# Ledger of designs, part 15: VHH binders against Gluconolactonase (gnl)

Target 1, 316 residues: Gluconolactonase (gnl), of Zymomonas mobilis subsp. mobilis (q01578)
Amino acid sequence: NGSTIGKITKFSPRLDAILDVSTPIEVIASDIQWSEGPVWVKNGNFLLFSDPPANIMRKWTPDAGVSIFLKPSGHAEPIPAGQFREPGSNGMKVGPDGKIWVADSGTRAIMKVDPVTRQRSVVVDNYKGKRFNSPNDLFFSKSGAVYFTDPPYGLTNLDESDIKEMNYNGVFRLSPDGRLDLIEAGLSRPNGLALSPDETKLYVSNSDRASPNIWVYSLDSNGLPTSRTLLRNFRKEYFDQGLAGLPDGMNIDKQGNLFASAPGGIYIFAPDGECLGLISGNPGQPLSNCCFGEKGQTLFISASHNVVRVRTKTFG

## First folded at step 4 (VHH)

Design c1 (from g37b with W33Y; framework vhh_8emy_2)
Fold by ESMFold2-Fast, scan of step 4:
Structure c1 (fold): chain B 316 residues (1-316), chain A 123 residues (1-123)
Amino acid sequence: as target 1 above (316 residues)
Amino acid sequence: QVQLQESGGGLVQPGSSLRLSCAASGFTFSSYYMHWVRQAPGKGPEWVSSISYSGSSTNYATSVKGRFSISRDNPSKTLYLQMNSLRPEDSAVYYCARESGYDWEGSYYFDYRGQGTQVTVSS
């Protein structure tokens, strides 16, 4: 549609190395029930993004615009009545095998999708015999381990869901050899996550209005957490300022700058934790997740009913 | 000055059809997701249906799916709700609403809604 929305707010002159405040936030896709989990597929040069409530995964290219990639994207039709609020795919990453790895809310699993054949397969759907709640987002280590979150958002009535088998909402690490570790069970709503480029830190968002936090976990040489510290609490932004959204998806550039969804939009944090700036969309509409794509200097953002594109000076 | 005006309600028998209209003014109608919300006596508001900017995407509450259809005409700035196979439990005041935001746990927020139109389904 060629339109722009929102604005970029500078909190620190350090933002100038990453993004200009005058950069347009371009709408590239619209009419999406809830945009989520954008991923750039380098082999083919296209964007995929999820619409979890609609059970659709869409594809975008600059020359062809939007088309359907998978429908259904998650749970097979017909959807069981009263069991799912988000039956579709959610967060996605291209794995070391070139497949699209999907946090599949409705199938309640980490799935793989062949980007050419669109054939799907289950990677993992349980921990010690208990089915996952509804996996939400994932992030790869350089060694091929995958970290993922398992909040209840896909399930009707969330924690009180009739089909929920776990009594916690976990953060997991799946090793390339198939070993599955529960690395955090104490978060109420684990959501987005990202590894620092040196893999010494794991960032995890908690999308609970009662504790709207982004946490930083210190990792040992085996990729397991040893301690955590608070990056930021967003209570003031959510309750006092009435800003839309809660800590959600995130991504990281090659310099270690974190781009994290929180009330008001996508916040940009330097590796030392300083908040440098904010990308905001339409008033009242959360910006839920982001990924780098194209030649590495384009940030795609899921923006409620829209997907937007922002040109950066940094590389993802 | 944002304005939403509903019409088309009335008293009908179970199994009947009814079409509601909502005339919008004072804003760029095509730039907003629009919703229908209803409220029955003694109950809280219940979300009924939503429609995307262009009308290419629609969503419905489970209670009305397959019976109701939402549509919009952007040039005339009008929102519609076609209600088929009406049931006594569909009796409510129906409001059209402009979306202002979305709660993380699936609730829509509205900054404007109209005065409402009464639908009564009674044998």
Scores: ipSAE 0.576, ipTM 0.810, lowest interface PAE 1.9, mean pLDDT 94

Design c14 (from g37b with S50T; framework vhh_8emy_2)
Fold by ESMFold2-Fast, scan of step 4:
Structure c14 (fold): chain B 316 residues (1-316), chain A 123 residues (1-123)
Amino acid sequence: as target 1 above (316 residues)
Amino acid sequence: QVQLQESGGGLVQPGSSLRLSCAASGFTFSSYWMHWVRQAPGKGPEWVSTISYSGSSTNYATSVKGRFSISRDNPSKTLYLQMNSLRPEDSAVYYCARESGYDWEGSYYFDYRGQGTQVTVSS
C-alpha cells in the first residue's frame, strides 16, 4: 500500500528503542466518518474499529481490507430524534473471556460482543439505578477488572442533555465479581484511560479544551485511586499552537511507555513521564486512539477519516 | 478560489420532493468529506447529512433519515441532496459545507460554506 500520512518527531534519543522516525504511517482504511476505538482480535487476526457518529463497527484484514462487522454497532434503529450525537460503539478491548468488550455510546452501557456469532449482551448500564451518560473507553486489569469512562459525548447537548441522569461524568471500575465503584467524579470530560503494566498507575485523559489534561492516578492494592498527579496539560498546544485534537484515547506497551492522543497526535511518554516523541497526522488531522496488534508490535491509530498503521520496535 | 454554489430550493407543498445541488470549484472536490447543514428562522444551524470522499459512506440526522439521500458526482464536482416526503419543519436555508474537522463537544467544523438555498415547505 503506497498511501502514507503525517510524520514522526523525535524529542529524545530514548525514542530510538521504540520507533524509528523514518517509519511510514500507512493508511489502511479510509472513508470513515470518525474512526475510534481500534482493537486487535488475536483469535482471528483482525482489527475492529468503531465509527460512533455513523453507528457502524468495521473490520479490517490485510488480505480483505475493510468490511462491516456490526451495523448498527450501538443504538438500535430507529434512533430517537434529537437525543444522540454518537449512537455507535466507541472504545473496545478483548476481555479475559475472549469477547469484545465495548464502551457503547448509544446504548449507554458496557456491552459484550461475541467475535464469532456477533451476539451482544449488556454487562452494565447503570450505577445505583442511574443510567450511564455515554461510555467512551475501557481498559482491563490482569485480574479481569475493567476501568471505563462515561463522558456525555454521545448525548445531544452534552451535560445539558434531556436524558442525562447523572450530575457528573465519571470514571468507574467494575470488578470481576460485579462490584461497580465510582472512582472519579470530578473530571469534566473523562475520555481515554490505561493501566501501567504493574497496575500501580491509572492514566486518564480529560478532553475538555478548558482543562486538556492527562492525569496519573496512584492505585492501592484493590485497584482504587489514592491520589493523582498531572502528567501533562495541553492548553498551549491547543490554544497557542493551534494543534488538532484533545486528550483522547491511549494505550501502553509492556515497558510502560504510554501512547496518548492529544493536540498534535499520539504522544509517546516514558514511564518516568518524559515525552519521547510524537506521531502526527496531516496538518489539522486529529489522531484519536490506538491499539497494538499483529504479533504485538504494530500500532494501529484512529486518524479522523482514516485508520493508520505504524510498525514499532516495542510490544503492547 | 474555493467556491460552493447551492441551487434547487423553492416553495413546495408538504409531501413533495426536491433535489438540491451544490457546485464546487477551486479545490480538489474528491479529497473532501462534504456536508449539508440547514438553518431555520430563529434556530441555530442543524447538521443534516455527510458523504465520504468516494461516496461509499453516508450519514444523516435522525430528523431526516429515511427521507433524505446525499450523493456526489466527483467528475462534475457536484454534491446533491434528494429530499423526499418534505414536512413544514424542513423549511430552512440549506448550506453545502466543506469539512475541516470534527469537534469533541459540538459538531463538524467547516472552512467553507455556500451562500445557501431556501427551501419553504408550506401549503
Scores: ipSAE 0.548, ipTM 0.806, lowest interface PAE 2.2, mean pLDDT 93

Design c15 (from g37b with S50V; framework vhh_8emy_2)
Fold by ESMFold2-Fast, scan of step 4:
Structure c15 (fold): chain B 316 residues (1-316), chain A 123 residues (1-123)
Amino acid sequence: as target 1 above (316 residues)
Amino acid sequence: QVQLQESGGGLVQPGSSLRLSCAASGFTFSSYWMHWVRQAPGKGPEWVSVISYSGSSTNYATSVKGRFSISRDNPSKTLYLQMNSLRPEDSAVYYCARESGYDWEGSYYFDYRGQGTQVTVSS
């Protein structure tokens, strides 16, 4: 591809095993209102990505480029006046059943989508009888449990939304047997999340400019958090350096390196917490989420109006 | 020097149509997402519509969806807003705006905005 954006910055020589600073950040999709939630579908070899404000889910292949996969992707048309900012789908993962599991902002639910028939079904849309705010992202354990976040971003006026039923913004765990646990209720804007490969740690981003944090939760043998520590606070990057974005989506490679959206781009953290490098868009361009795809080494990144691709030396 | 100049406003009756134009100069128009924003007397600005740099992606405020259509002509550096089935509540000054950013709470930032064109929908 001829079009590239941004740059890669090296903070540690440990980055050299993962990514070369000369690697191009190539544009594979454009004209997206807000790109989000990329997921690689191995059965079919294609990328899906969300455009939550536009209520569209798009598909990309190297051979055919971009096409519409679902329109609407989330809330049915017509959208109720004054109730939704982001009526579309957001974060996505391929589940153990081969379906696309969707954090669906507009339906306020975790949804399943058949990648062949495009038929949808609700997985879960409430906790103890109260509707979710607007699920944003999700991550699977090896056992098939799914962790997901429920910030108010899909709702008009956010925390002050007329249709918001919960007085918190939660992080949840849904077990394969259908048990739903609220595992964190104290974050202002829970957003992206990822499990370490050994599943002893859950990373969770908080996209609040007043507390722009990435947290690390220690998990017990049942996958429930026992404590948390701060991975990094990005207040300096956001306010002092004026860097674009807030802690958002993330993904993890097989070695446990975390690729996390924050002010300035996608930060790469080693399992010990050292920050190794940064993938940046053009000045002022947020990078909101990422996934591994193709043969497992390609990192796809949602980059505001673009989706971009970076070829790494690591495996997702 | 970046300039945006709106035109095409006027006084029309409910149910009428108007086409607004915005002439851009001083920058590479085809490289920017462009917006229409309106402001009614005594109210804050309300976002109306957005168009991608190529024109292949558009979105609209729920209040105007199905009635308004945004378009652009990159060779002539002109942005348009076709307004159909106009209502008294559409009365406002309409501004052409160049996108400079998007915050996490879903607000667009504009680095340049024109002087506006007045639309009045009244009998």
Scores: ipSAE 0.559, ipTM 0.808, lowest interface PAE 2.3, mean pLDDT 93

Design c9 (from g37b with S57T; framework vhh_8emy_2)
Fold by ESMFold2-Fast, scan of step 4:
Structure c9 (fold): chain B 316 residues (1-316), chain A 123 residues (1-123)
Amino acid sequence: as target 1 above (316 residues)
Amino acid sequence: QVQLQESGGGLVQPGSSLRLSCAASGFTFSSYWMHWVRQAPGKGPEWVSSISYSGSTTNYATSVKGRFSISRDNPSKTLYLQMNSLRPEDSAVYYCARESGYDWEGSYYFDYRGQGTQVTVSS
């Protein structure tokens, strides 16, 4: 079909149960300013993905290729001059209601989009009266609770933004009953996140070059964090090896294998924390996020100017 | 070896037009996003414009939007910048640059750029 890029590197023979190193990394979309937040919509069999700087959300099907789904995807036009670096949608997940839930950088909110009518509504846009910075990614609990990150990446000048109301960059949990909890305020650049299948652990990326970490939070029975441990620090990969990207988006398969964006590409971690392999794209171009789709054994990856797919042996 | 060679600069009056060209060789041109960057006397480099692999996506700095148009011809391995309604503040050395990467804080990285072509806009 399309062209292939990159390579798969094996660090452990345990990778063989997940992915064959000879599997092609197929380009399915290109000419994107910055690809982000892919989500597979099972009811319709299509992929959606964000282009946050361009303020566009695109749709892909194997039969029709790429089309525009929402333009604008986030902030309404015209965009206020000098206030937004990324006015568009970012991370997305299909919610328990069948709607597309969107971490909307430009609207500074968690939004819902009807996949049929394309109508949007605000879920939550503030914590205790202060507007969010720019929500980046989200992940659902089986209970219907949604965890999301709120780094400043959508805002011009980041932490120094003139419109930033919070003096922190938060990780939040929104309960199905509407209760909003600030569960972490101490990360400099919270970004991607994922729950383990048993929901005892929450993985969170910090995309700060000074602290390029993936953290694992232990959760209590109410889904609230009690402690954290470091999964991995990527300072060596970023500074010493000069690899592109920082810890960003992630997703998890049904066996608990974590697929996480970090310098060099998408790293695959077993549930015990062993790093099994790496999916790399074009040299110098970050792989920012991923999702499972089609029949559950296809990994879609946002790869800078491209979106790619990789066939896996696991189910997402 | 990678080579980028700019041409088309010169001395023109305000309101004039110029078309810059950049001839690329030594790599698969169609596999890279390409950029124009400029550097005025006493200033650091300023990003001007970018173009996607096929040319279907283009971006412009606010200072040039509506006046400049970037394009490419992949068969001839040539990048273009059409500059209309030139102003004295557009005076700079213009470089074409090959994109090598992106930084999370919004900085593009370039691994190669040409020698530049001087544009002087003066009455």
Scores: ipSAE 0.568, ipTM 0.806, lowest interface PAE 2.0, mean pLDDT 93

Design n1 (framework vhh_8emy_2)
Fold by ESMFold2-Fast, scan of step 4:
Structure n1 (fold): chain B 316 residues (1-316), chain A 124 residues (1-124)
Amino acid sequence: as target 1 above (316 residues)
Amino acid sequence: QVQLQESGGGLVQPGSSLRLSCAASGFTFSSYWMHWVRQAPGKGPEWVSSISYSGSSTNYATSVKGRFSISRDNPSKTLYLQMNSLRPEDSAVYYCARESGYDWEGDSYYFDYRGQGTQVTVSS
């Protein structure tokens, strides 16, 4: 590909089982307004990624490069004046039905998209009769339940938006039978989330610079939170060290290692909470989200105006 | 040494056009998003426009959308701002700025370098 950026920093020798410090961070896509929500589609062997402010979803393959998959990706054109900051798709996952499930900022819904026909359908767009703010990211349980976040980032003026119907920014769980539970209403800016492989823990990012936290929720046998603890506060990294980004997207490998966006890049945490290493992009450029793809060992990272690829020793 | 040098400002009447230029040196110009920022006397800086490193993506502040056009020439390391239908409220010092990053969640651009500025005055 020819172009590499950034660096990998090792904090623990435990990183050596996951990633070599000398691994190149390869630029595979560029000229994106804000790259987000990468997802690998195994049955087609391609990457999809969102550009929420541009209202575009793009596709990448190693042999063909970048092409447009959906335009618009979220809200239908024309977009209502003064209502949306991010009208596009955001976080994505392949669901148990083989469809692309989308946290759709502009449609204010969890959507699903047929990867072949590109037909879209609404999964859920409200809780108890009130429209969602702007869903941002989602994560599936093995049983087919989906957890998702609903911060106000898609809406003009955020919490002060004239079209915002909820007085909170929620974290939700949608059961396979259609039951929708509000599982957290107290976070200011819930963003990325991931389940541990044993599904005893739910990780949730809060992308508020006033409380830039990654939380760990303990889950009961029904997948509902019973308590939470702080994994890490990034206030020092953001304000004292001036590192770019806020806690954002995340993903998890099959061994339970968490790959989480925060000020400075993608942090790698072991299942016990030890921070093992950091993947950084260019100085001043946030790394917002990530997914595993190709034959399961390649980590794709949304890196501001770019999408990058890092070949790991672990499987997602 | 990173350097950005603006030119092309001047005194013009309302309805006129101007083309601003910014000559970049000391870095790989084609690897950075570039911005125009302006500052009127007694006011804080106002972001005006941005352009991707290849030029395939451009953005504009609502106040200038449809009237201003940003472009770049990577071989000559030059950034441009074409300003049409100028109004008295466009009067400001215009700066070219190199983007170090953008936090879309926090709605903040990070600039590591900006030029000395070029004065644009729109008056009859």
Scores: ipSAE 0.053, ipTM 0.522, lowest interface PAE 6.2, mean pLDDT 92

Design n10 (from g37b with S100T G101Y Y102D D103W W104E E105G G106S S107T; framework vhh_8emy_2)
Fold by ESMFold2-Fast, scan of step 4:
Structure n10 (fold): chain B 316 residues (1-316), chain A 123 residues (1-123)
Amino acid sequence: as target 1 above (316 residues)
Amino acid sequence: QVQLQESGGGLVQPGSSLRLSCAASGFTFSSYWMHWVRQAPGKGPEWVSSISYSGSSTNYATSVKGRFSISRDNPSKTLYLQMNSLRPEDSAVYYCARETYDWEGSTYYFDYRGQGTQVTVSS
């Protein structure tokens, strides 16, 4: 039988509709430098995931296991000395065109990849003439707009990078007609993001230990934020409990339950904001991101050097 | 307590081969990714290669790809770097390093490294 890690902790009986605490957390991939940005490709029935420090994108199927999909996944070789911490691909989603849309840390762009030909093209690489920092994650609206974050994590020295052109770390919205809006410039480390199923809310993680927050933005009918409220501050989990990780990647099921990376693992929040449970990995190792796949009920989680699978009762 | 001790460096001619070793003690060697890092005079440290805890995954800097091979022997707690077709630009102090994850910086860094072993490639 296969290897399992971690545990599931129940905070509310409302978790029982989503996940049993006895569900195994199965290791499906190991020996990864840093697993990130898992995405399930329905037209092909496979998982893709990024390894941003290694500049590799890997593919997994239950029958064949792990193989290389793109190498390099982000920045072309040779990589400029001293300029990049994470030259590879990071967060990914299947777009409305069936292409893999990639937050490409090393190319400093939103890219799209043909899943069959592996041909790559730039979607957007700048805002008003200034190059992005290092795009990290993205999320699609039903109308085809894409929201994405642009923290400095791909760049050597972060905010002090000598190639950083923007004096902020942004959250952007690219509309289907090509309009690019800067929707938030005040976050120190914007990271993961997700839309509620009714698209009235945008969740955004801030992975700064000084402000380890998950924010909820209220959206107008044009998908633009009008206000924000705090979903949760993780300062106690990080500093008092010493739990591994900071608010990072996230995803959402069809009922509006949020699955969000934070200190200690993947937290599950109901649409009303109640915290229902926690999926934890190996002690001291963060769980960075997640996606739904297979027949829609399997949650895949990037878990440091591993990728794990958890079978849920909900649909993503 | 944690110790990493490199050996195997020396003075060689261009085109020569060397095998570096790193003896680890004071921690569970088989539970960590391990790296080779080098530093030439007047320059910052340059990452060279990494290996997973089982040895099934290896990575290389573009400058050494196809010439260097990283390996490990977990029972003896030893990390190796086989260096072939050495060039003058490979001249540096070579350090083995233990990986840890810097969550705040969203990157890996080395929490321990050894004293280094000098490699000089010169005519």
Scores: ipSAE 0.011, ipTM 0.286, lowest interface PAE 9.4, mean pLDDT 90

Design n11 (framework vhh_8emy_2)
Fold by ESMFold2-Fast, scan of step 4:
Structure n11 (fold): chain B 316 residues (1-316), chain A 124 residues (1-124)
Amino acid sequence: as target 1 above (316 residues)
Amino acid sequence: QVQLQESGGGLVQPGSSLRLSCAASGFTFSSYWMHWVRQAPGKGPEWVSSISYSGSSTNYATSVKGRFSISRDNPSKTLYLQMNSLRPEDSAVYYCARESPGYDWEGSYYFDYRGQGTQVTVSS
């Protein structure tokens, strides 16, 4: 509502094709405990976003502002004492069926929600008979396969949780035929992820301050990883510069530019890996995730207690 | 100079109520989310409750939900915690904390300032 925060920093003239440095970062929502997982719903022209600690999913439109879409968004009330840190929904994407697919931290499942009726159903809640930790984010392939991360963030005591059944924090691929593959078990805190437009690469954030990395995996024709390389380590930004946040959510435009949460804000990487620029919010406040919306050129960013909007020159 | 001063603690019987207050000074109180955090002897700090700038959004730890109520009065720069149906496990030093978000993998917000604390003891 007319207020702006933060700044855009240019690292390369290649940023000029994507975003002007003078573009305002507009606050569209405030008074959120922790904003996460924004998704634009084209069939209705509205934004949904999660507040995982609060167990609320909110809706925003330019005309009506913010309202509650689902409460609870994840785990049903009453929430079991001492078992959940984040009982709510987290990352979200509109699936090929037009439903909202939700990484549901508190239900410990990939869920889908009808955007009209608000009815929910479980897609998958276990791998080989063991319940997921707390799914965090997801991303669709063109064929309808969904990749998702399963860090322990929803669970009290994280890896030491009394209800944690897996001895790893996984990255999974669910194919349209129902086949579930564990594609990475060696990351400490897998978080955000995105596919390149040609689907030859999968980007995965690791939000561990001891190894604050964004990885890029090479994918075979079946969408399975064959190798990985490090896109960037953010230890210097986090420890030496004291910048807020850790590698978290991400999204990608149609040209393959990656918009990734890391210490200091949303970093913009070209398909070749060059870092082009940075969108920053309030000092000390992480920017956790993002999505494209409206007519495809608006970037919405979850910005701690706020949700912000940035007009870009690119299409998501 | 940023200051947070807690008051209202004491010794009470199980099932009793207490209201904690926190007087803030040296900053624009209405521009910050505020939190209550507690620490029992031999344990790490536990987040209890949070409140947004305007007071329209409040959140609670599952251990206190339905029993505790957070509120604020921006004109007087005061944060409150109404504690009902107190239990022995609620015994702790309660701290008023100003949020400086640094949400990391440990699942906690970074607090840039906190007060001296007020002791709450729930004992029969």
Scores: ipSAE 0.000, ipTM 0.282, lowest interface PAE 11.2, mean pLDDT 90

Design n12 (framework vhh_8emy_2)
Fold by ESMFold2-Fast, scan of step 4:
Structure n12 (fold): chain B 316 residues (1-316), chain A 124 residues (1-124)
Amino acid sequence: as target 1 above (316 residues)
Amino acid sequence: QVQLQESGGGLVQPGSSLRLSCAASGFTFSSYWMHWVRQAPGKGPEWVSSISYSGSSTNYATSVKGRFSISRDNPSKTLYLQMNSLRPEDSAVYYCARESGYGDWEGSYYFDYRGQGTQVTVSS
């Protein structure tokens, strides 16, 4: 059978309602350049995950294992020399239309992919006439609005990229009616994000070594931020403890527990902000993102060169 | 004692081919992703290529894609880089590196061990 890696560390007895510390962390995929953006496609019962530097989107099922879903996943081949660091797809979510919505680093757009035909279309590729940097992750509201991040990670030389058109790295909200709002322009490296189940809070990771933070934004009735507070700074974990990774992807269960990538692995935070536990992978290898799948209780985690599966007691 | 030892560099003319080798010892070679990194005079290190545990996944910098080929022989604990259609801009010291981690933030691979390097000079 499959191999296991890592360990689960308990910080609070409150973890016991969410995850058993003895639960194995099962390797379901390996030999991936950089695993990212896992999404469970319920209509078909399969996992998709991105490999942004390789420009590949892969599919996994328990019966068939790993196969190629899209190649190229993002930017069309041939890739222009010197312009892209990550030409592929990145974060993904199933939208209210049943399509796979993709933060497409190389196309520099939010894309839709038909999970059956694999046909692609552009949702949005600019804000007020300026092309996005390289969209990284996205999260849907119940009303169908989509929040997404736009760091420069797909572009060669990042902020100094010759093709970068924006003077900031943004967090955006796209309304169902097509209205696009820039909701945060002050983060250096916005990355993963998630909405609380009651949609009063938006969590956003900043994957900058100088400011390795997870922020919590308070949202008004229109889904727009009014204030922010710091959930946690990971400087000690990164610099003092030498743990691998930076604040990256995240997801949330139906009870509001946040599962967030940060130095050391996937941290589990209760809705009140208490850190309950940590899922760790191989030493020196970051866990970058996660999603719930199968019957809703399985957590899939992108773990550097691997994708792993952890069976939880909670529902995503 | 972890050790990585590169060989196969030299002075060649533009359009030539070279094959670099890296002999690994002191660790379970088949359990690590391996990389080639190069550094030209006055420049920072540039990642060139990577290869998975089994050799089934390989990746290349855009500057070398289609010209260079990475491979490994786990029984002999050896990493290779086949360099074809060499150009003056390929001139650098080439290092074999053992991966300790990867982050997509700013394109960083983390290496815990690197060899002494082998000099490649492409000039007429």
Scores: ipSAE 0.205, ipTM 0.605, lowest interface PAE 4.2, mean pLDDT 92

